# Ledger of designs, part 28: VHH binders against WHI2-like protein P4H10.16c

Target 1, 295 residues: WHI2-like protein P4H10.16c, of Schizosaccharomyces pombe (q9p7d3)
Amino acid sequence: MSVITQAQEIPTVAANPDFNYEGDPIIIQLCDRDTVFELSRDQLLGLPESILMCLFPRGLLLDYEIQECQLTQRPLIFQTADFDPSLLQYILNYFQMAENRTANDEIALSPPPPSFPGKCGIILLKEDIEFFILPPISPTTNIAIEVSPNDLLKLKQRVAQRLLQQKKIFDCLHLENSTSEGSAEKNLVRMLCYSGFHEDDEWKRRIQEPHRACITSVTLTNLDFSADQGPVSDPEYFPVYHKLLLFWQKPARKCWWDSSTSITYNGIEFATWVRRVWTLELAVLGANTYETAAV
Short names: E, the ipSAE of ESMFold2; O, the ipSAE of OpenDDE; V2, 0.75 times the mean of E and O plus 0.25 times the DockQ between their complexes.

## First folded at step 17 (VHH; framework vhh_7aqx_2)

Design z05 (from w04 with S30K; at its last look DockQ between E and O 0.71; V2 from the best seeds 0.72)
Fold by OpenDDE, look of step 17:
Structure z05 (fold): chain B 295 residues (1-295), chain A 125 residues (1-125)
Amino acid sequence: as target 1 above (295 residues)
Amino acid sequence: QVQLQESGGGLVQAGGSLRLSCTTSGFTFKRYAMSWFRQAPGEEREFVGAISWSGDYTDYADSVKGRFTISRDNAKNTFYLQMNSLKTEDTAVYYCAARTFYVSGSTYPSEWDYWGQGTQVTVSS
């Protein structure tokens, strides 16, 4: 599948970004699996929409909850959906670092052009891999060979380990294959490389989901405006960051099936199918309300 | 600029008690989670404990659980580590650290943004 689709137009977490609560900053307590997060309202709202979607798949009326909490004098605690806490921590740390840099007016390595609506752009790239192991078919009976639950678990673990070792982001796109120069995959890689990624970049986080045959990976990077190799002299050139602005708080998803691979266990070859879902989103720090509405 | 300063360290006999303080300046104390780490000579810096922004949540290393208590006084911009039933193995330089959000189980030094200079705690046999 070559189509990148935008996931949602409506924010998962509904809140007025301009709403100022009098008094102490609003602190949000999140329970994610066995991990507790405590962060500010602004930090929560600053998270990528795609991450918020993962945390709150049913949506969240944040300001309503805050008001209710203030009225009832109860702690404001939210239970999130199943999301790896280490990934969330990685994301929070990254955004905090970026916020600190912007707040201190530190000179960015690649300052944004005047047409960019903020001081800093952060690109989120996420991959969800779901893998399936197919039992072999007996050549004599033409029936699938029964695999014990224990063996299946071992097989899944082996496949997961193999996938965890695949650290390079773009290897799965098989760019070396005789795909047409105009393939969706090549265009995606080009766009990302023109935004600050490198062809040999690796996932910053890659984890196995505990309760399903799934690998989740996340990498964040600052938008590098200097990485755009387009012709500066062409008035019709559409800079890559403009393309990425389309994904500002509007994550794009791409889903495809990877080529079948095989795994050998106890002398038996099993076919493995992999479904990959990529999520791409741009976060903009230091944006004013007016500019946010215009995009 | 965020500044953290530890105090209260010193020499104490095994079985004794000591209270460390971490005084902060240059930021809104209430918005920060705080933690204690310690480092013995030749050893890696290890997590001692942490307290959330609200104070509702605390974490402790297993080695100090039940003996050490972390608290905070937002009015004084001060973070505390009450150490009871001290052991010789508790001898270390103790550091306080800060971060703008709290995550339970944040036991790695790299997970914390701001650090003090440390205070020496020596427990004699």
Scores: ipSAE 0.755, ipTM 0.906, lowest interface PAE 0.4, mean pLDDT 89
Fold by ESMFold2, look of step 18:
Parts: C-alpha cells; structure tokens; sequence
Structure z05 (fold): chain B 295 residues (1-295), chain A 125 residues (1-125)
C-alpha cells in the first residue's frame, strides 16, 4: 500500500545552530566519492535533514569534531556516504541562491504570510528507485531461464534508460487509471500543486547511480504562497503551507512497488520490479529559532 | 554586493610570464571558491583553474597544467594567476569568478555565480 508516512527522526548532525565559534570561519571539507566539497558550517547545517541523513547515515557529532580540531586550526574533513556529488552540488547551489535572495531582501514575487515562520520555504521531493529484472520460468525445464552476465547487464541498461526517460514527476502514480477522486496519490499531488508544483513538472535532476540498478531524482522548488488563495469554489480549502510545516526538518517517506513495465530481449519477455521511495521535506530559510511553527 | 576586479593583463612575448590579480569585495563571513576562465574571440569561456577558500585544493585545465599557478591571499581578498611559458594560444580575455562553496572539478561557467569584467592578455609570437 502506497502511503506517505512520517518517521520520527533525531538530528543527523549534532550541532547547536545558534552556537558562535570564535576565530576564523569554520571550514568543512567533505569527500564524496572522488569529489571534494569545501563549505562553511552554516552551509552544511542548512541542508535538509533528509540530505544530511544521506550524507551521514551514522550521524555526525559536529560540535565535538570542531572542538577536537580547533587546536590545530585545520579544516574539518569528513568522508560522506555514497551520495551522488552532482545532486549535492545542485542542492547546495539551490540553497545558497535562496539564502542570497533572502539576505538581500530582494523583491519577492510571492511573499510569505505573517504566520509563516520564515522568509522562504523550499520543498524537497526525492525519488529513489531500485529495479530488478526477473527471468521467466522456462516451459521446458520448469526453472528460470539462465541469462549470461553480459546479457543481464544489457537488460539492466535498457530498463534504466526507460526509467530515466520517464521525467515527469507524477506519471509514476498512474492517476489516469484511478477510479477514486480521493485517493492518497491524488491528494498528495493536489497538495504539492497548491504549494508550487505543476502536474506536468519534470525532475530537475535524475541520474542513474554508478554500477547499480538504482536511479535517484531530486527536485527543489520554492513554496509558492500565491497559490494559497485557493479556488473560491473549494469549500474545504485550507492554506497548504500549514500542512507542509509538518515536514519542516521532519522528512516523510512513501514506499511502494511498481511492476507496470516489462522488457523483451532475444524474443523473451522479462518482468521488471521497481521499488520507489519518495521523500518529502520542507526547508524554511530565515526562521525564528525560538518560536514553534504556527497556523 | 559581491564585486570582482581583474588586473595585470597586457601584451607579452611568447615564452614570457604574466601575473593576473583579482580583488574581491562584498564577502563578509562566507567562504568562497575562486576560478579563472578565459575567452578567445568567437569561442566559449574556457576553464583555466580554481582554488578553494583554504587553498588546500586546486584544479587546472590540462592545457595550462604545469605552466599556470593559482594562489590566493585571503587577508588581502586577492586571488592570483601566475602564467609562465606563455603561448600564442593563451591569448584571451581572462575572467575571475567566484562561488560560495568549492566543488572539485567545477569547470563549467554556469557553475560559477560571480564574475569580473575581464582583462585582456595578448601573447605575441
């Protein structure tokens, strides 16, 4: 059953965001595969919790590490978990551009209402796909057809290419086939489209993981407060940002299997199984640390 | 307001040396990476090299590796390109660029957020 759920999370990176370290700016170096990132403590702590969980699945005691390294005045160096560097660069750049706009008090096209706890909302939607190819059972031997390692690799590459070409975010929910207007999937899409998404949106980043049958996709978008006015004809309308605040630093997951595709190779049809995990999180820039989110 | 200003360009004979400078302003508490790009007439901007805030990491285009050296002096907000063994192919307008974090291997102009106006370097045969 495909339902978005919210898991209870503790902070992945242990640090006091209000703590002010004396001396020169703290420099953090991340080794992510063969790519090095160098950024500030504030830039690291500003990443969405779901991304910090990907980078440091075992957690990180940042304040402790800073204290241990301050005597040498050397940059802090951490090895991340296996996260695609192009995705990390996209996410960092997005947040830095948004921080610059809010710091400069640039004219906002859709300013937040007074009840929003910050200056800007950013919605993260992430898809993690793992796919599997199952050889059919031979009618003559009654066992799975043997597939050479080279043929299996070619099959995986063909499946990956088809999945990469499915660039529209919401197509995988098959809303056209739903007989229910109140389905969980339709309600999710409605919520996102009131908040800044469009039903025909494409993933901003969609990549095949190296040497794995996995695809990762990420889209960041600004929370659009102009859409919060809603249609006058919707008697149950409630400004969507209140619902999104539930995901502020508390990512929610939706996990399901999709077996709607098959692939033919050498006259034989192979079933494919696709496990999808969506992660939804709200980031809030310019938030007041001492106040709870309110509606 | 972030501002970048290049200086040190000019005419130099092939085999010679030249040092470019880029002075930055408007960065208050951010750690920023710096790069040099160049553009010959009728061509796209080409990556030359980059350096992290700490100076611990540098990147160079293959065409300049071993001949060009990038350095920075954070106390003076100044970023340098030392060009040695210059070739006529090095003739271009040289631009300094910046971004608010460093990523190794960032060679595309679209990956850099702040740009100077450029300084002309002309290498005669």
Amino acid sequence: as target 1 above (295 residues)
Amino acid sequence: QVQLQESGGGLVQAGGSLRLSCTTSGFTFKRYAMSWFRQAPGEEREFVGAISWSGDYTDYADSVKGRFTISRDNAKNTFYLQMNSLKTEDTAVYYCAARTFYVSGSTYPSEWDYWGQGTQVTVSS
Scores: ipSAE 0.743, ipTM 0.900, lowest interface PAE 0.5, mean pLDDT 82
ESMFold2, look of step 17: ipSAE 0.676; ipTM 0.869
ESMFold2 (binder alone), look of step 17: mean pLDDT 82; pTM 0.840
ESMFold2 (binder alone), look of step 18: mean pLDDT 82; pTM 0.843
OpenDDE, look of step 18: ipSAE 0.691; ipTM 0.885

## First folded at step 18 (VHH; framework vhh_7aqx_2)

Design b1 (from z02 with Y31W; at its last look DockQ between E and O 0.79; V2 from the best seeds 0.58)
Fold by ESMFold2, look of step 18:
Structure b1 (fold): chain B 295 residues (1-295), chain A 125 residues (1-125)
Amino acid sequence: as target 1 above (295 residues)
Amino acid sequence: QVQLQESGGGLVQAGGSLRLSCTTSGFTFRWYAMSWFRQAPGEEREFVGAISGSGDYTDYADSVKGRFTISRDNAKNTFYLQMNSLKTEDTAVYYCAARTFYVSGSTYPSEWDYWGQGTQVTVSS
């Protein structure tokens, strides 16, 4: 059996696990750009912590706000930070579909692995790209070539389309194969593929942010250890689910720069710099992960 | 088991009015978002309108804006479509649908989880 070694941190959305809101569900309204969401307290609290950080980067004292709204009879409405509503809808739908399958299935669900504490797991992988286009420096003036705002917009659109066409999740990691970092990336891909991903998986959602040189991608998958076929006779075998338990409850992040690409426009070669941030989170279905509600 | 049942369809003259009902069972109605869709023969299902679980937010297709009104009665687990100033192009099978949360602008049928069997509305001129 493995031992969980990480301490709990203050959740982004604070809730009191001892509260019982009997009667009608507590309904929360979120304004995310031009899109309104209406969902229950439990649906909001069931979102992965990394997503809650995107929605409420300064935190939210949810049960305090509920009680204040009840005392003052004010609407329970929150504005989110700038997060793409189509991604939020995908995530909400994924968790609701997973909860519906668990509730509606008459067949006994498979028990969790011995190291996983009776939870149904969902893996969230998110990529945040910010890209930059660097005009070349003129050798005669030692000053960056001036590019019109309209041409710069066309360049950004062209770079964005090229990045959007990189649909396979893991292709960007293989560019790092020349050193020990390539070895680390291979181990990450191996761990994910033994946990529910497949080597040729494509991003389920991959969108360009409006009016920014940013791309956000999200894939959710069910935790599935069926591919982890370690030999039972190896006394040092360490199953993939033990490795994942080290990161349970908290997002893990990887940030790197990719400067190996360029783009030619009107006969001029432009360097492109890509900053990638991956966020990996193991989220649990129907479990209370917030036992101390403070920010 | 979730069940949605439409009623109130029928034949009506152009310019007339008709009220559709959707009765629900097998889930707690009060927080589900509800919508109406319609499908003319040979056409794809078309969004008509939606209402949030609280009732605070409504959406309408441009083609029905100002003529149709959506409402809900959470005490009776019933969802309504009041159709006024009916036109022949409103002729279709009308379906109610439900989902577990509301999102403004959810106009695609694939975004809705539960469906009724439909009720026919025929507008003659």
Scores: ipSAE 0.678, ipTM 0.878, lowest interface PAE 0.8, mean pLDDT 78
Fold by OpenDDE, look of step 18:
Structure b1 (fold): chain B 295 residues (1-295), chain A 125 residues (1-125)
Amino acid sequence: as target 1 above (295 residues)
Amino acid sequence: QVQLQESGGGLVQAGGSLRLSCTTSGFTFRWYAMSWFRQAPGEEREFVGAISGSGDYTDYADSVKGRFTISRDNAKNTFYLQMNSLKTEDTAVYYCAARTFYVSGSTYPSEWDYWGQGTQVTVSS
């Protein structure tokens, strides 16, 4: 498995941080497929960078649009790229929930860590799967067996269904095998567990992309910046914690191939290759791009 | 603290009309999407309709489309459910709900953050 790499990208969605939007909120209307989202500018900017990249692969400069909004006193309307609305809804709901909790617990917060005092972290784990079906080769002719387009679609659907039933996040890492304790996979799991995941956790959302041999999965968890949260007594916790902080607005990605999936169709076994891309990102509630320089 | 208060419920004959109001306090009303739900005895709470913060978007359950209209008055921190051509099947406790963002098709109660106490609507034959 490849090492997790951190993407160093400029924020996809940018706005003038110096603009005080006290008063009427800047409302954003997002059109995502057949679903409309109406949310505040802050809610939009608060989304994980990796999600914003999916929504706005060309980027979004809100400065000009905000000016227009102020002039017209109308919400800004944007078309997103193709993104499953249910995933976006899940993410937005989760962030909203987290914000509500933070607002209510402000009094009870233990001394915050120096990096993000009084802030709440959310860890995003996303998986993007692309899978390929390989036709079997005839042992007699050494030629690939021809598969009709219709059969190929059925095969893809079957593979997709199988993958959709694989709900456990960490199963694909094959930790039950003779993986050494110091393996990259185990370290990854450990890091995620320190982040709030559990070894037996399942994807909260796992969907097949329309008309594509692709599956997207997402799970969010809370990272509490309070000193009393997590295994504080564990000397290994702090290094992991600091590592996670590096993922703030800078998603880490891991890509590998898996050939463990096969499918039998009409008595013929088809090999499948699955490309997995994991994205790990830390989002901090209430943190803006101004604070990025401090991390 | 966010507060939602329904009013306007009552007894009405089938074919009649009723207008429900939901008055809000404790938050910036214009920032929130609003919705109506209803719950009949022994039934689950069901989506009636929703309106975005801007008022630009509305959703309705199929069962009430063409009969019910949702509107809002941001100056009064109030949104409304105009119910026309009422049917006995419309008998329920009607609840108003709020959340900080609007998503078309948000028909599940769990998708909404704040709730009123409800108002009884009874449609007699």
Scores: ipSAE 0.346, ipTM 0.719, lowest interface PAE 0.9, mean pLDDT 84
ESMFold2 (binder alone), look of step 18: mean pLDDT 84; pTM 0.863

Design b2 (from z02 with G53S; at its last look DockQ between E and O 0.70; V2 from the best seeds 0.00; counts 0 for: pae O 2.8 > 2)
Fold by OpenDDE, look of step 18:
Structure b2 (fold): chain B 295 residues (1-295), chain A 125 residues (1-125)
Amino acid sequence: as target 1 above (295 residues)
Amino acid sequence: QVQLQESGGGLVQAGGSLRLSCTTSGFTFRYYAMSWFRQAPGEEREFVGAISSSGDYTDYADSVKGRFTISRDNAKNTFYLQMNSLKTEDTAVYYCAARTFYVSGSTYPSEWDYWGQGTQVTVSS
C-alpha cells in the first residue's frame, strides 16, 4: 500500500479575511447536477477542502465573485463539477448538526486544547473506487475472449453491485491477513479509531457514479478536541491526535490496488482490478482558512 | 431558541382554499430554508413544499403542484402555505420546518432541523 500523501496547501475556495458585508444577506447558490443548494459563505468555506476540490476543481475566488455579484446585481450562482448531490447533502447536514451541538454545548466543554480552543473537529473519510474488468484469455488461442459491449455493461453493473454491498469501511484492508501489529494498515485503522471510527463501521454513503465504473463513499465522524474525549490515559492517543491535526484543510490520500474481486458471467470467470483512493481530512468548525497559519 | 408556530388550519370543503402561516421566533439565522410537511393519520410525514431563504427557489410535491404555493413575509417573520383546490386527500396535520440551508429535493423529514407543533387541516367532501 502506498504512503499517505497530502494534497494541496492552498485552499480551493479562496476568501478574504477582511471581507465584511453589511448589506443584505449574501446567499450562495450551488448548482450540482439537477440539485440547487443555497448556503452561506461560512457554510461553503466550512466544507472540507477535499470536497471543495471536487466541487470546484478549478478553484473559486469566492469574495471576488461576491463582489462582482454585488456590482452587477446578479444572483451568486456557481456551477459545481459533477458531484453526487446526496453526498453533498449528507455532508452539509452533518456539519449543520455538529454546529448546532457545539453552539448548545459551549458551556459544558472542558478546556479545549491550545490548538483549537472551543472548536469541534469533523473527520472526513472518503473512498473513491475505480474498477476494471479483465477478460479471460483463451488457453487455446492465447487471445482474450471477446465480450460484447452489452455484456461488458452487465459485468460492470454486477461488479458495482458487489462493491456497493461491501459496506464495512475496513474490510478492504484485509487486516486478518496482517501478522504485524505495526503494519501500515493497522496503524491507519488505529488512527481512525482514535478519531471516532469503529472497526466495524460502515460507509454512511456509498454510491455508484453515473455511467462510470466508479464508486464513491463517505463517512464523517466527530473529533472532540476536549480533554475529556478519547482515551486520554492512552499514551498513544496524543500522538495520533496531533497527527490528525495535520490533516486540517490538508487532505491526506492513500491509493492502492486490489484484485480480490472476481465475477462469473455465463460460466466464465472475469478478474477485476479495483483501485482504491482514500481521502482523510480534518475539518474544524468555526475555523477558517485564515487560521491555518497558526497551526 | 428557534421556535416555529403554525396557524390557519381548520375545516374546509373540497375545492376550497386555506392559507397556513408559520411564524418564526428566535430565528437568528442569516440563511435558511423553510418547508411544509404534512402527516395524515396512519401515514408517514410527507413533504409538501420548501422555499429558499432568498425566495428564488421553491419545491413542491407532485401531489400539490399547481395547487399549493409557499411564500414568505420577512417583515413578519412568517411563511405561508396557500392551499387552493383542496381535496379530501389533503387532510392532515401540517407542519412547518426549517434549516440553515436550502437544498432542492430535500423531501425527508430527517433533513430538517426545526419543527413546529403542527396545525390540523381537514377537507370535507
Scores: ipSAE 0.033, ipTM 0.451, lowest interface PAE 2.8, mean pLDDT 83
Fold by ESMFold2, look of step 18:
Parts: C-alpha cells; sequence; structure tokens
Structure b2 (fold): chain B 295 residues (1-295), chain A 125 residues (1-125)
C-alpha cells in the first residue's frame, strides 16, 4: 500500500504581512520558458502551494525583492522553473473567473456555510507522470538492446499518446491493492465525489511536455457544499469541507512507481515504467487568513 | 461593477487612420492587461493586440503588425488602438477586453474576462 502524505509546513513563497501594499499595486513578471506572465503580488501569493512549489522549487522570499519595486515603481521580475505555461494560464484564469463571480454577488446554488473561512473553495487535483522505456536485454549480447535516437523518440511519442488517452482523474488511484473500501485512496475519492467530482471525471488539462518524457494534468473545480446538508441529528456528522480544509495551503501528495502497458518495436516488447505524483490541494478565495511573513 | 467603453469608431477611406479609445471603471486599471479584438459580420472574434498592465509587453496579430499600435495611459485609465494604413478587410466591430493578468501570446476570446460593447469601424474603398 502507498501512503498519501502532506507537503512541508513552510510556504514556498512568503512575504512580510506587515509590509504596506495600500498604494500602487506591486506587479510581478514571471518568465516561464518563452512565455511572460504579468500578475499582481496578491495573485502570485494566492496560487496553490503545490503550484508555487513547481514554479519556485528553491523557494522565494519576496521581501528582499520588494524594496527595488518601491524605489523604481517597476515590476519585479522572476525566472520560474520549467512549468508548462498553458497550465499556469488555466489556473490563473480559473481564479480570475471565481473572483469575478464572488465580486459580482452572483447567486450560488450552495453557498458556503458561515464556518467556512472564505467566499469560495477551489479544489486542485494534479497528476505528474514521468515515463521511461526500458529496452530488454539482448539474448545474443547480454546487454540492453540499442535503439536509435529517432526510434526512441517515436517510442516515447507512442507511450505518451497512450498515457494521454488515460484521461480519467481517479483511475490511477484505483490500484488493485487499494480497492478495499477502507483504503485511504478509496476514502479520498469518496470525499472528493461528495465535493463536486464524479468518479468518471476527466482531466480538464492534460499536457505532454514537448521535450521531456513527462505528462502533467490539472483540474480545478468549485467546492460543492450541497452534500454538507447532512442530517443535523447525527452527533458525529463531520462536513466534508472540514476534511478538505486539512489541505488548505498544505497539499497532499502520493508518489509511486507503476508499470504501464508494454510497447512493441520490431517484434520486441519494451517495458514501460511510470513515476506518478498525484496531488490534492484546497484553495480558499476571500479568506480572512493572515499570511505569515518569512524572516 | 466593471465597465469598458470603446469610442472613436466610424467611417474612413482605405489608407486612412483612426484612433480607438477604451475607458474603464470599476477596477484598478493598473492591475489589468488589456486587448483589442474585432469581429467582422459572420466571423468569429479575432485577436488584434494586447498590452500588459505595466505596458512592458505587447502582442499583435500578424494581420495588423506595423499598421496598428496599442498603448495605455494608466493615469487616465485609458487604453488606445492607433490604426494606420487601413484596409477594407479591417472593417469590423472592435472590442476592448480586460483580464487581471497578462500572458504573452494569449489570443483566444475565452481567455479574456471583461468586454466592452464594441465600436464600428468601416473602411471604404
Amino acid sequence: as target 1 above (295 residues)
Amino acid sequence: QVQLQESGGGLVQAGGSLRLSCTTSGFTFRYYAMSWFRQAPGEEREFVGAISSSGDYTDYADSVKGRFTISRDNAKNTFYLQMNSLKTEDTAVYYCAARTFYVSGSTYPSEWDYWGQGTQVTVSS
């Protein structure tokens, strides 16, 4: 059995909450591959922690950078780690739309209860796949069969295409050894399905990295509070959103190796192996949470 | 309540020039990336150009590069499109749009959140 764990408690990107931002907005420019993003400081700090870890794996302490911005009134500029820009755009657009809906006072079918710490909950699910093609050992040379660079590229493209077709969010968690009703993975999927997912939901974004044997998938959805209308008479009733608050700014991750379906080249079967990281995080919009500054 | 208002449209002869303006209210203009789109009759909305909130980055559609210039004045909360060397195929309703962040190469209408009502530009032969 694999164990689902939570990330470190220390935020990847931190800023001093005592710093006064009531003047002109602090603008940040991110260089992500050949794509430039320009966003506010608040938008950067409001991204899910699991996304900030991808953008800044060595961390970022904004207070050392902000002094330059205040003196020149020019944007702060950062180079991100290698993260697919289309996924970042999807995430930013989703948060923009959610902020606009709450600001426009639109009627929600299931508004958050008063005990929820914000105006809107957003559930992030993410899968990171790294895949490998392992040539078999040649019976005549007793060493791995050599594959030309061009043929290896074709094999990687075929494996990637097959993996891209496995679009269902939860299928990778339903391993034979984890199908028990009491398993952590089964309980997690049940909780998410009470919160706005269906077991057959497909990834909203599923991207093969063009220059790496990697696939990244992301889905955002609104936390649905309708299932939390359970019986008031249950003394041990615990609304699902309370359980999801454990993941607010503290992503849960499962990391494991899995075998994929083999692939054939010139009558020879090649094993394929997959390293998966599956991530759950809750974002809360309109929260009254005070952000802790890093020293 | 976010409001975008285009102005400056009208009738012009081919080879002529127009300057469109987009004034905004209900948001802090300096946070917002701005773009122009256009829609000819029977066509989908087409990207024209975009500018980042700082003004440091601009994008243009290939069909308008060298002829159109976008700019912004954050002190006046106003976004501009200067159109020169106009052609009859530039005839369209022109829309300004806004979003809370800028991404280079963002050309699809669904990627923009706020829209004006549009202003007609007609280029006659």
Scores: ipSAE 0.580, ipTM 0.840, lowest interface PAE 1.4, mean pLDDT 81
ESMFold2 (binder alone), look of step 18: mean pLDDT 86; pTM 0.877

Design b3 (from z02 with Y108H; at its last look DockQ between E and O 0.80; V2 from the best seeds 0.70)
Fold by ESMFold2, look of step 18:
Structure b3 (fold): chain B 295 residues (1-295), chain A 125 residues (1-125)
Amino acid sequence: as target 1 above (295 residues)
Amino acid sequence: QVQLQESGGGLVQAGGSLRLSCTTSGFTFRYYAMSWFRQAPGEEREFVGAISGSGDYTDYADSVKGRFTISRDNAKNTFYLQMNSLKTEDTAVYYCAARTFYVSGSTHPSEWDYWGQGTQVTVSS
């Protein structure tokens, strides 16, 4: 029933339940561009898998590195892949606030049912855009129209500005499509809207990458359990959160090229090609590490 | 529960020195990043400096670099601000703050979870 293809490459972060961390806290230092993060092992491992994949696309066997550090006294310092530090800080702050709320016994508006495997659910939506501007081919010369480097830069900046202003999360899924894929995506969006989103929601963070023709957007939202009010006597009723648990530590993605836009510059129309990757993941705070993700 | 208590504030002459302390309880101190903020009357809280849980990384506001030094003693669960060459514009209520992780360049008060009650520092001409 899942129409969004789950990620084929999952980053490897060591999850060894037999490893003993008794004693002094294990502190990990991450170098992400010009920004240093210092956090605990549990904070790193608590990040969504889709974010860990962005930080460590080749994988990281964290518990092995800790054990090797104890043997060789190597430092616990890691260089991340190119990921915007302001987005990482947004994500860490969000999880910090959620953990502080649960630690202070604050009651959520819609507390999780007993069958939910944790204390709090957090839904991650992420969009990655890479865009390209293609000069048209002259019908007379059969050669692409020459564009100066300065004009090309201005075109890229204008395209980026237009894409940044398209802030609505779900518009890129083309929900008006009559295909079976479009219908399944409408069902997914409906499920999300029962769980804490609205169809007109905008990205909470949307940023142009400083050295690339790329835009990254991230939104985190608390899972709302209010849609689990189906009739008790219906044996076929399944709570909405059960469907979202499919994405617990198993991010789903959709990748496509969007060629529905163009831009005019000096009377010449340029095709704008946009590659989009849309990502959905559920994170669960306070989960029992021995439980398998529910389907 | 989590508690932060500042001490060491007072009245001092311009050009003088003062040392602030922040004692902590209710959490594993080494695990937390610590910071100092200050607030002059009618103004918003302003970042002064921060130190990572390990002590390996420090940040300072440009206005205090070279004059103020932060440090921590993880054995005593205590965080310090040494203030030298004080100026009248350093007059403010100084607050100790904590969070569960360190980020270099994180200077906005909303990024810090736990706060002390503040201690008054007054620098006279």
Scores: ipSAE 0.553, ipTM 0.841, lowest interface PAE 1.7, mean pLDDT 80
Fold by OpenDDE, look of step 18:
Structure b3 (fold): chain B 295 residues (1-295), chain A 125 residues (1-125)
Amino acid sequence: as target 1 above (295 residues)
Amino acid sequence: QVQLQESGGGLVQAGGSLRLSCTTSGFTFRYYAMSWFRQAPGEEREFVGAISGSGDYTDYADSVKGRFTISRDNAKNTFYLQMNSLKTEDTAVYYCAARTFYVSGSTHPSEWDYWGQGTQVTVSS
């Protein structure tokens, strides 16, 4: 089981920081499946890098587009990759809510953390599941039992349903693996709990991808940079906090397999293999990519 | 502070027309999506229509499609609901709402952040 590693990826969305757009936000229109989003440039750039990578796997160069927008005074229109619009909406709503709270909380929590004074952090946790159904082997012939395409579809649907019912975020980590991997998982849970998650938290969004044996789940939480909300008295808090800061615009990923899911169909037991990919990222409201060099 | 204020409500006969206005302040109007909701007595607040900041996109409830038109004047920071062919069923308090981005199909009140106080529209038989 691989340890959570930082993905060294180039920013997906690039904008010229020197372009002082005289206070008028550039309007961006996103076409995501059958859903249209219209948001500001800042809102788009404020999204987690991992989400931007999902939306724009080929990258997005805004500089050229912004120039065009300024000339035409029309919104920029982009087609996104296949991404569940409900997930995007959830994320956008969450960020908006967080921004509104920050704007209203004039109370400068003293002392602001040195790294992001007066800013709010949001932790993104995403899970991507891909699952596979293994054909059973006949005990008499030692040959895999042929499953009809229709039956396979039903089996996949059943597995998907079971996975969708698994709403607790950390249930998949408590699998009694007695090995050293258990310690890494415990540390991960601990870290996430310090970031604002709870052990019993559920995925805020968990959806099956259309026509795929894939499930995507997302949950966001606020990371308070104010020392006041965390267990400041816990000596382990600060190290964890600093570790989380490393995930700013640098998503960390963990991938592992589990075979804990089996399904019975027509009296036959089918083994399933589930690949899980977790992505963890810190987003900081109001922080520009230029500030990344300072962290 | 974001402020929304509805106006233009009143009593109108069935088949008549009415134009509601929502005046806004405290934010850059052109970057906000705007919507109309309505609430009849004893009923839940329901979506009427929405328009994106640019005005390029509009959504309408099926119940008002073809009769109601949403528009905006960004220079006046004003949002409009033109109601034609009014029916008694259109009687409700009409609310304007705003949020910082537009999403097509956003019909639930919880999806909107700012609300006006509402204006009464009464359609008589």
Scores: ipSAE 0.772, ipTM 0.922, lowest interface PAE 0.4, mean pLDDT 86
ESMFold2 (binder alone), look of step 18: mean pLDDT 85; pTM 0.872

